# VH-VL binders against q0atu2, part 109

Target 1, 119 residues: q0atu2
Amino acid sequence: MLDKKARIRTSREYRNVFEKGKRLSGRFLIIYYVENALDNNRFGFITNKKIGMAVIRNRIKRQLRAIVREYQGQVKNKHDIVLVARAGIGKSSFEGMEKDYIAIMKKAGLFARNANKID
Key: E = the ipSAE of ESMFold2; O = the ipSAE of OpenDDE; V2 = 0.75 times the mean of E and O plus 0.25 times the DockQ between their complexes.

## First folded at step 6 (VH-VL)

Design k33 (framework fv_daclizumab)
Fold by ESMFold2-Fast, scan of step 6:
Structure k33 (fold): chain C 119 residues (1-119), chain A 119 residues (1-119), chain B 106 residues (1-106)
Amino acid sequence: as target 1 above (119 residues)
Amino acid sequence: QVQLVQSGAEVKKPGSSVKVSCKASGYTFTSYYMHWVRQAPGQGLEWIGYINPSTGYTRYNQKFKDKATITADESTNTAYMELSSLRSEDTAVYYCARGDFWYSDFDYWGQGTLVTVSS
Amino acid sequence: DIQMTQSPSTLSASVGDRVTITCSASSSISYMHWYQQKPGKAPKLLIYDASSLESGVPARFSGSGSGTEFTLTISSLQPDDFATYYCQQYNSYPLTFGQGTKVEVK
């Protein structure tokens, strides 16, 4: 679970990231990201109806939050980042989603150079 | 049920301006971007830009930044595109199209508005 | 800008044929869509995100590919399928379309 302060919560905040941010696409995920004026990172999660039924979308959302929480310590400070699940993510394993997340965050330059996984 | 209905054909003189409307119905107007795409007679599709009706945020193809102005009226569920300083090269069918915020897949299109610029 | 180039520009085919249309991007992309357009009408979304079939589109249409090469396939051409087909990338702005492939009666 992510702390409330680490979550993008309002529609206005989500739209800011989509409209002003950069975009990178992975196999199962798209990220939109922009620097913020806060002292911390914030994450948002979007699962649309193209993914499947509500049960599947809720599972994917929960799994993405767990992945983001696991790698929080490696993300460069002061960013708002939105993860959008692509069509087909419902067929992915947890490990597949995790690998895709790491790959796109590294490509975006959002992972700190000397970052290590926190327990 | 989703419909995008555009204003009728226009015949304009070089140097004039034209404003095309696109009235949306059958969905929540503020939940999708409204894009504009043109097609010159016998030619392919060319993206002009979009508006987020919820925020008024616009993004333009740089080629059209000095020519097109996209607006939206949330109270009437209507998007507009104004073209200024018309030239014969602007003769085309202009389409509005509904796009998802992150996919930009155009799942519903207006019927098109033919704008003819004659000398 | 990312340029999308379709091949062939025109294709002659008969009902029942397997038709393949290719779209090449000038740089690697992971995100693209396919549209069908009939004369005098607006385009219609067929395939989104390279390989996902849009709701209501017949199963004879399929999309595949990655990187710079993408393919739209019609497994058994029907009379309703004679049309012009366009690819579109969403990897970066501006959004760009291929020049179109016209599928006409042989």
Scores: ipSAE 0.057, ipTM 0.735, lowest interface PAE 6.1, mean pLDDT 88
Fold by OpenDDE, second read of step 7:
Structure k33 (fold): chain C 119 residues (1-119), chain A 119 residues (1-119), chain B 106 residues (1-106)
Amino acid sequence: as target 1 above (119 residues)
Amino acid sequence: QVQLVQSGAEVKKPGSSVKVSCKASGYTFTSYYMHWVRQAPGQGLEWIGYINPSTGYTRYNQKFKDKATITADESTNTAYMELSSLRSEDTAVYYCARGDFWYSDFDYWGQGTLVTVSS
Amino acid sequence: DIQMTQSPSTLSASVGDRVTITCSASSSISYMHWYQQKPGKAPKLLIYDASSLESGVPARFSGSGSGTEFTLTISSLQPDDFATYYCQQYNSYPLTFGQGTKVEVK
């Protein structure tokens, strides 16, 4: 899990990201991102019923949190970022999600060019 | 109730191969991932790898990448782990364990399968 | 790889004692899990995500910690608690376990 300060928690915060932020779509994820006035990044996660049953949605959310957590140190500071899971993500592998996340984040300029998972 | 039932103990010669099975029941097999963990006699636990039964996606500990092959059969709700080129150092109890996502805890375990490698 | 080091490796205690086991990670991690294992049995999940109690696990078990230091606490040791305990990190691959802490009768 992410630290509380690293999480988007209120509807107002989410709305701000959606309204003022930029959007990029990957295969499994859509990210909305906007600069914030904080010294840290905040992440939000949205899963809907298109993904599948609650157990699947919960799993996907946990997986996305894990991905974000793993790479959080490589994300440029002072951003609010919302991850929206696309319908196909429920059938994707973790690796697929991870690669999609990295690709999108790089495209958004939020990751360093060499942001790769270290096994 | 969730159950993971593994195949019986094996005694093998060096250089041979062994395939351990793990039959799952009491839950949707494809909704969870199956991990394999080994424990040498009197030693701790080592993570070998996992498989996503729904996609066949696998991830291995580099230590075991050339040693273990993990597979799954959705039709029988069974996961498999094959160990090749067995050595005495491969002597251990091998466990299958359920995880709800790649980074999940292992909430259910098989009873373990002892693999003994001796001349 | 992230190395997990438990302390102590062996702990002698009596029924009713407060027992604390620590797990130190070689690098900062978000959370970890704790398992209990008895001889000849598979490990049993006790705590997940550092501090969440697994269903069916007695409330005397608790977990805490962050960064590189984590702890498992048994508030009042019971006869059924004599076993080996393992921490496990899920921050990065490969998943790794501590070497284990054996809690034995004093």
Scores: ipSAE 0.006, ipTM 0.617, lowest interface PAE 10.2, mean pLDDT 91

Design k34 (framework fv_daclizumab)
Fold by ESMFold2-Fast, scan of step 6:
Structure k34 (fold): chain C 119 residues (1-119), chain A 119 residues (1-119), chain B 106 residues (1-106)
Amino acid sequence: as target 1 above (119 residues)
Amino acid sequence: QVQLVQSGAEVKKPGSSVKVSCKASGYTFTSYYMHWVRQAPGQGLEWIGYINPSTGYTRYNQKFKDKATITADESTNTAYMELSSLRSEDTAVYYCARGDLWYSDFDYWGQGTLVTVSS
Amino acid sequence: DIQMTQSPSTLSASVGDRVTITCSASSSISYMHWYQQKPGKAPKLLIYDASSLESGVPARFSGSGSGTEFTLTISSLQPDDFATYYCQQYNSYPLTFGQGTKVEVK
């Protein structure tokens, strides 16, 4: 689970990322991201009806939170980032989503050194 | 079940204003953006802007920033677009369309409102 | 602004034909949709997010592409498919549409 200060919680905060942020897509994920004025990163998660029924959407959302939590130490500080699941994500494996996340974060320039988890 | 019903055709003189309505039913009004798109006779589609009915936030195509004002009344599930300082070039069918917040895919459209500007 | 250019602007086809419409973006994009519009009617969403078929749309419609080149294909044209088709990008604001491709009877 992500700590509360690392979550985008309000519609106003989501609006800011959507309105002012850059977009970058991967195979299964879209990220919207903008630099914030805080001393920490915040993450938001969107799974819409195009992914499938609520059971599938809730599973995907939980898996994305787990991936973000695992790699939060590699993300450049001071960003608000919203992950939007693309329609095809329901067919992906957990590893597939994880690899896609790492790839798009690196491409966006949002990953610090050691983007891969180290034992 | 989902339906967007627009107000009727308008004939206006140059320099006047017009306000078009779009009444939504069959879904949670605040869960989707409402976009406005116009189509001049024999021409293609042109995006005007959107409103988030939940927050009142609007975004406009820069071309229409001084022409169009989009509002929404959450109590009546109705979106409005007012066009000011009408010119003959504003003659078009104006559509409201429901869009997903992240994808901006227009899955339901109003029937269109013809606005004719003539002397 | 991202300009969307469709090719061809008009095509003549017969029932049963395979029809291909192309949409070219002026810069690389990841996000686009396809719509169908019949005379006197509002547009109808056909394909969202480049390749996903909207609910209720016949399986003969498909979308593909990435970057700057996107394609809408109708595998076997039906009488109901004579219409104008539009692509739309949602990569950045303002949202922009292609100029349209009219599919008319040969």
Scores: ipSAE 0.013, ipTM 0.651, lowest interface PAE 8.1, mean pLDDT 87

Design k35 (framework fv_daclizumab; at its last look DockQ between E and O 0.45; V2 from the best seeds 0.00; counts 0 for: pae E 6.9 > 2)
Fold by ESMFold2-Fast, scan of step 6:
Structure k35 (fold): chain C 119 residues (1-119), chain A 119 residues (1-119), chain B 106 residues (1-106)
Amino acid sequence: as target 1 above (119 residues)
Amino acid sequence: QVQLVQSGAEVKKPGSSVKVSCKASGYTFTSYYMHWVRQAPGQGLEWIGYINPSTGYTRYNQKFKDKATITADESTNTAYMELSSLRSEDTAVYYCARGDMWYSDFDYWGQGTLVTVSS
Amino acid sequence: DIQMTQSPSTLSASVGDRVTITCSASSSISYMHWYQQKPGKAPKLLIYDASSLESGVPARFSGSGSGTEFTLTISSLQPDDFATYYCQQYNSYPLTFGQGTKVEVK
């Protein structure tokens, strides 16, 4: 689970990222990201009705939080990042989601040169 | 029943301005972005920009930054696009289209407004 | 900007034919939507997010592809399917469309 400090929680904060941020799409994920004025990164997660039923959306959201937490040490500091699940994500494996996350973060220039999990 | 109804055809002189309207009904106006797309006679589609009716935030294709101004009136569920300094190259059918904030899939379109710029 | 290039620009087909239209993106990660446009009318969304069929669209339409190469397939062409088809990427701004593929009667 991500610390409260590392989560985007308010509608206003999500809106800021969507409107002011850059956008990049992967196979299963879309990210919106913007530099913040804080001393840390914050993450948001969106699973909309196109994904499927609530049980599937909740599973995906939980798995995405786990992936983000595992790789948080690789993310360049001072960014607000929102992960939006694409319609096809419900049929992906955890490993598939993880690989897509790494690929898209690297392409966005948000990952360190050599990806590494925090222990 | 979702509908987008646009204002009627316009014939304008070079150097003038035109304002096209798009009235939305059948859904919550502030829950979707409103995009504008043009199509010159016999040509393809070109994205102009969008507005978030909830916040008034706009994003433009750089090509249209000094040409188009997009606004929205939440009280009448109407989006507008004003084109300034019209040239013959601006002759086109202009469409409004409803888009999801992250997918940018245009699931409903207005019927189109033909703007003809003639000397 | 990401450029979307469709092939062919025009194809002639008969009712019952299998029709395949391709769309190539200038960037390897572009993902996309497909639209149908009939003369004098606004475009209609057919496929969103590369492979998801929009509600109300007949099952003969399907989309596939990833990376830079995407295809729209009509498994058995019907009279109502003679139209121009457009792809659109949503990876980055500005949003861009392909030049269109016109499917006309043979």
Scores: ipSAE 0.233, ipTM 0.787, lowest interface PAE 4.4, mean pLDDT 88
Fold by ESMFold2, look of step 7:
Structure k35 (fold): chain C 119 residues (1-119), chain A 119 residues (1-119), chain B 106 residues (1-106)
Amino acid sequence: as target 1 above (119 residues)
Amino acid sequence: QVQLVQSGAEVKKPGSSVKVSCKASGYTFTSYYMHWVRQAPGQGLEWIGYINPSTGYTRYNQKFKDKATITADESTNTAYMELSSLRSEDTAVYYCARGDMWYSDFDYWGQGTLVTVSS
Amino acid sequence: DIQMTQSPSTLSASVGDRVTITCSASSSISYMHWYQQKPGKAPKLLIYDASSLESGVPARFSGSGSGTEFTLTISSLQPDDFATYYCQQYNSYPLTFGQGTKVEVK
């Protein structure tokens, strides 16, 4: 799991990312990201009812947290990053979500170096 | 029933300004972004920018940042767009459109406001 | 900026025809939206997120695609479907539209 320091927690923190940040869409994910004034990254996760019922949304959140945790050491610091699950993500595999995350994070310029797990 | 009603057509001289209004009804005004889109005669659609009515935050297509100013009045459920330093090339129909925050799909549009700039 | 290019620019068709319109993105995007516009009227959302049909839109409309290539299909063209169609990407700002595809009577 991500520790508490690396989580976006409040509605005000989420709103800041959505309003002041950049947006990029991937196959299964949309990311919003903005520089923060901290010395670390923070991550937020959004699944809404377009995804499916609560059991599906909870599974998706757990899978996304696991993916982010695996690559968190390679993300450029000082960013707040919100992952929004797209409507079709429930049909994806874990590997599909992982590939999408890596591709979109590379496109955003948020990786400092290649992730070990990709290779 | 969602409705967006725009102000009437305007005929303007070069160098002047115009303020177009868009009054929203039938939904919670602050729950959606309000976008502005232009369409020159016989041409396609160009996105100008949006406002978040709940915070006043705006985002502009850089092409229009020196041309358009978008505002909203939560108390009257009305969005505004002011065009400055009008030129003949600014002749177009200007639409307001309601957009979902995450998908930016424009599900409801105003009827359009024709702004004609003539010598 | 992501450019959206539609093909064809104009399409002549008869009632009952299967019509396919293509939208190509200048770089990889995941999903986009389709709109219909009739002369003198505002655009109308048909399909959101590439393949999801907007409420009240007839089932003869469908969308598909991913990456850089997306399609809008009308399975059996009706008289009400003669219009101009636009795609719109939401991958990044600025939001951009295709140049339009006019579907007209043969």
Scores: ipSAE 0.048, ipTM 0.706, lowest interface PAE 6.9, mean pLDDT 88
Fold by OpenDDE, look of step 7:
Structure k35 (fold): chain C 119 residues (1-119), chain A 119 residues (1-119), chain B 106 residues (1-106)
Amino acid sequence: as target 1 above (119 residues)
Amino acid sequence: QVQLVQSGAEVKKPGSSVKVSCKASGYTFTSYYMHWVRQAPGQGLEWIGYINPSTGYTRYNQKFKDKATITADESTNTAYMELSSLRSEDTAVYYCARGDMWYSDFDYWGQGTLVTVSS
Amino acid sequence: DIQMTQSPSTLSASVGDRVTITCSASSSISYMHWYQQKPGKAPKLLIYDASSLESGVPARFSGSGSGTEFTLTISSLQPDDFATYYCQQYNSYPLTFGQGTKVEVK
């Protein structure tokens, strides 16, 4: 589980990312990202009704948190990053989600230069 | 259930202004963007802009930047669009539409407001 | 701006027919939505995110495509399906719609 300080928790924090951040879309995910004034990254997750029932949404959210946790040490610091699940993610595998996350983060240039688990 | 109820038809003279209202119910007003779309007689759909009711943040189609002003009142769950310096070309049905913050699909629409501009 | 071009502009068909409407984007887009509009009524969302069926929409409607080419298909046209259909992109602002495809009775 992500540390509390590594989580976007308030509506205001989410809104800030959506309004001021950049957006990139992958096959299963959209990421919104913006620089923050902190020394650490914060991650947020959006799983709305479009991806399925609550059970599905919760599963997807758990899976995305696992992916983010796995790679968080390789992400450039001082960013707020929100992952938004696309409608088709409910039919994807975990590996598919992970691959999509890596691809989007690479495209966004959010991985550190010496990241080792991104290829 | 979700409902968007717009104000009634308007007949205006050139050079005048009109303010159309859209009252939302059946959902959390601040959890969705409110978009405005126009449709001239016999024509297609044109996106005007949207407002985030929770923050007041707006985004406009450049075509309508100097024509439309979008506002929202959270206390009454009502969005507004004011059209200024009306011309005959502004004659159209104007719709408010609820938009998902992530995908901008419009899942619920107002019934439309006909604005007729004539001498 | 991203231009959306639908084909055909008008389509004559009979009940029971398989109907396909295409939407071409001037550049690659991530999201395509489809709407149905009947005279004097507001548009109705049919398909979101290219292929997801909106709640309450009959299963005879389906969407597919990616990049610059998208399609809306009605597997077996019903009397209630005669209407004008619009595609809409959400790749970049401003949001834009296709010019519409009118499906009328043959």
Scores: ipSAE 0.174, ipTM 0.783, lowest interface PAE 2.2, mean pLDDT 92
ESMFold2 (binder alone), look of step 7: mean pLDDT 94; pTM 0.953

Design k36 (framework fv_daclizumab)
Fold by ESMFold2-Fast, scan of step 6:
Structure k36 (fold): chain C 119 residues (1-119), chain A 119 residues (1-119), chain B 106 residues (1-106)
Amino acid sequence: as target 1 above (119 residues)
Amino acid sequence: QVQLVQSGAEVKKPGSSVKVSCKASGYTFTSYYMHWVRQAPGQGLEWIGYINPSTGYTRYNQKFKDKATITADESTNTAYMELSSLRSEDTAVYYCARGDIWYSDFDYWGQGTLVTVSS
Amino acid sequence: DIQMTQSPSTLSASVGDRVTITCSASSSISYMHWYQQKPGKAPKLLIYDASSLESGVPARFSGSGSGTEFTLTISSLQPDDFATYYCQQYNSYPLTFGQGTKVEVK
């Protein structure tokens, strides 16, 4: 999945992003993001109990990590980004979550212009 | 299951201070923010601020920055709000409310504490 | 600050009526909730995240909208629904509420 260096792991690190970061929403996702002082990006994932039972939350979390990993090369460096799943995400398809993620990241100015290259 | 129980009504003189308590039970106190909301007689709801009981971090509505001080005691699962330099305009019912960190939805409320300021 | 304005401020309705309350934000938002308050009681969460029904809330309540315009709909008004309703945005701090809409008996 994501390298250890690319993951937000501690409560303190999550707190920093939520308290100081900017918010931007999509249809199924909310992102909180802040520039970091590191040489790399870090990602966090939150699947609240409002989404549904543990089985659904764990599936969503795995799918979101896969999406983030797939597009990691397109993300502008030096950011801490937390993805928070909205209540309705449990009824979304993988494709729907992926499209929402791309749209939000582009709107936030966090994606390079060549995300979704054709070839 | 979840309960928020507030201290009783207070009648105070102008210039004095009052400290309202909100005792939480039935959930992990440090997993949610505790917010404070007031409602003046016959008026609507006005957000004062919140505390993160896990860290002690507080955020205030600028209107109440010099008026309200919010604290929490994890050992007793109790949140507090102190109002200083009371004026007649501070007469209101003050509510504590549990909020999800990412949604800021108030799914459980205390019963309210009436603070009356009169000479 | 984001200002939330509700319309109407008061409406008169009969049991069985379809009731629609609107909430307008002074700037585009994605994050909002709806609450119900009965006299002498604390507010109760009805709808979170614009359209999600809170657990235990009757299915006759629904929320919709995006951007600057949001609606709360009660499909068939019941006696227990005569109350004041508030919207709240959580897009940015400070958190702000609408001024309230009082639903009273016709």
Scores: ipSAE 0.063, ipTM 0.727, lowest interface PAE 5.3, mean pLDDT 89

Design k37 (framework fv_daclizumab)
Fold by ESMFold2-Fast, scan of step 6:
Structure k37 (fold): chain C 119 residues (1-119), chain A 119 residues (1-119), chain B 106 residues (1-106)
Amino acid sequence: as target 1 above (119 residues)
Amino acid sequence: QVQLVQSGAEVKKPGSSVKVSCKASGYTFTSYYMHWVRQAPGQGLEWIGYINPSTGYTRYNQKFKDKATITADESTNTAYMELSSLRSEDTAVYYCARGDVWYSDFDYWGQGTLVTVSS
Amino acid sequence: DIQMTQSPSTLSASVGDRVTITCSASSSISYMHWYQQKPGKAPKLLIYDASSLESGVPARFSGSGSGTEFTLTISSLQPDDFATYYCQQYNSYPLTFGQGTKVEVK
């Protein structure tokens, strides 16, 4: 589960990411991202009606949270990142979503080999 | 039902300005972006820009940056597009269109406003 | 800017025909929509996100493709389908449309 501090919570904070952030699209995901003034990353998740029924949207949101949690140590610190699920994600496997997430984060320059690692 | 109702046709002289309105109903005005698209007679579609009615944030196609001004009035659920320094090449049907914030898919369109620029 | 080029620009078809329209992007994209426009009318969304059928659109319409090549297919053309069709990318700003494909009666 993601800590409260790692969540984008307010409409104002989401708005900041959409208006000032960069956008990068993957196969199943779109990310919006902007550097923050905090010592940690914050994540937001958007799953809308285009994905399908509530049961599918809830499953996708849960799976995306699990993927983000698994890889949070690889993400460069000090970013607010919003993940938006695309319509086709409902037919993707968990592994498919995971690979897409890693690919777009690497392309964005947010997913580094030694992100936050200290010798 | 969702409706976008635009102001009526305009005939303008070169060098003048025109302001087209788009009245939205049947949905939460601040939950979608309002885009503007034009179509010259017998030609294709050209994207002008959008406004986020909840924040007032605008984005323009660079070709229209110094020509178009998009605004929105939340109290009346109305978006506006003002076009300045009109030339004959600006003769077109101007459409407002509702776009999903994440997909920029235009699921509802206004009926269009014909702006004719002639001497 | 990403340029969208449609092929053909015009096609003649008969009711019952299978119609295929192609949209080519100047660079690799994954994100596009298809619209239908009838004379004197605003465009209507048909397919969003390359392959998802918009609510209320007949099942004879379908979309496919990836990268630089996308296709709109009408499995069995109906009289109401004679129109101009446009693709649109949303991979980056500015949003851009193809030049249109006019489907006219044979």
Scores: ipSAE 0.006, ipTM 0.628, lowest interface PAE 9.5, mean pLDDT 87

Design k38 (framework fv_daclizumab)
Fold by ESMFold2-Fast, scan of step 6:
Structure k38 (fold): chain C 119 residues (1-119), chain A 119 residues (1-119), chain B 106 residues (1-106)
Amino acid sequence: as target 1 above (119 residues)
Amino acid sequence: QVQLVQSGAEVKKPGSSVKVSCKASGYTFTSYYMHWVRQAPGQGLEWIGYINPSTGYTRYNQKFKDKATITADESTNTAYMELSSLRSEDTAVYYCARGDTWYSDFDYWGQGTLVTVSS
Amino acid sequence: DIQMTQSPSTLSASVGDRVTITCSASSSISYMHWYQQKPGKAPKLLIYDASSLESGVPARFSGSGSGTEFTLTISSLQPDDFATYYCQQYNSYPLTFGQGTKVEVK
């Protein structure tokens, strides 16, 4: 699970990332990201009704949190990052979501040069 | 049940300003962005900008940065777009449209407001 | 800015025809929508996120494509489908539309 201080929780914080952040699009994911004034990264997760039924949305959200947790050691510090699931994500595999996440984070320049994956 | 109702047609002189309103009902006004799109007679669609009604944050197409001002009044669920320094080239139907925060898909549109700029 | 170019600009068709409209982006995109507009009316969302059918839209409409080439298909044209169709990208700001494709009676 992600520590609570590494999570974006308030609507105000989400709005800041959406409205002022940069956007980068992958196959199944969109990320919005902005530098923060903290010493740590914070992540938000959005799965809307266009993804599918609540059971599917909850599964995807859990899987995305697991992926982010696994790779958080590779992410450049001081960013607020929101992951938005696209409508097609419901048909992807866990591995497909993971590969898409890694690809978009690399394209965004958000993976540190010498970062290591967390166990 | 979602409805966007715009103010009536306007005829304006070159150099003047016009303010178009868009009253929303049937949904939580602050949960969606309100976008403005114009269409000159016989032409295609052109995106002007949006406002997030919950924060007041606006984003504009650079082409319209010095021409359009978008505002919103949460107490009346109404968005506004003011156009300044009108020219004949601004003659168009102006639409407000509701957009999802991350998809920017315009699922509901106002009926349109014809603004005619003539001497 | 990402330029969206539609082809054809105008096509003539008969009821029952299969109609295909293409939208080309000036750079690779992942995110786009399709709209229908009838004379004197506001546009209506048909397809969101390239291939997802909007609620209430007939199943004869479908979208496909990736990268720079996207397609809207109407499998069996109905009288209500004579209209102008627009693509829109949402990969980057400013949001941009194609110039439109008018589907008219043959």
Scores: ipSAE 0.014, ipTM 0.679, lowest interface PAE 7.6, mean pLDDT 88

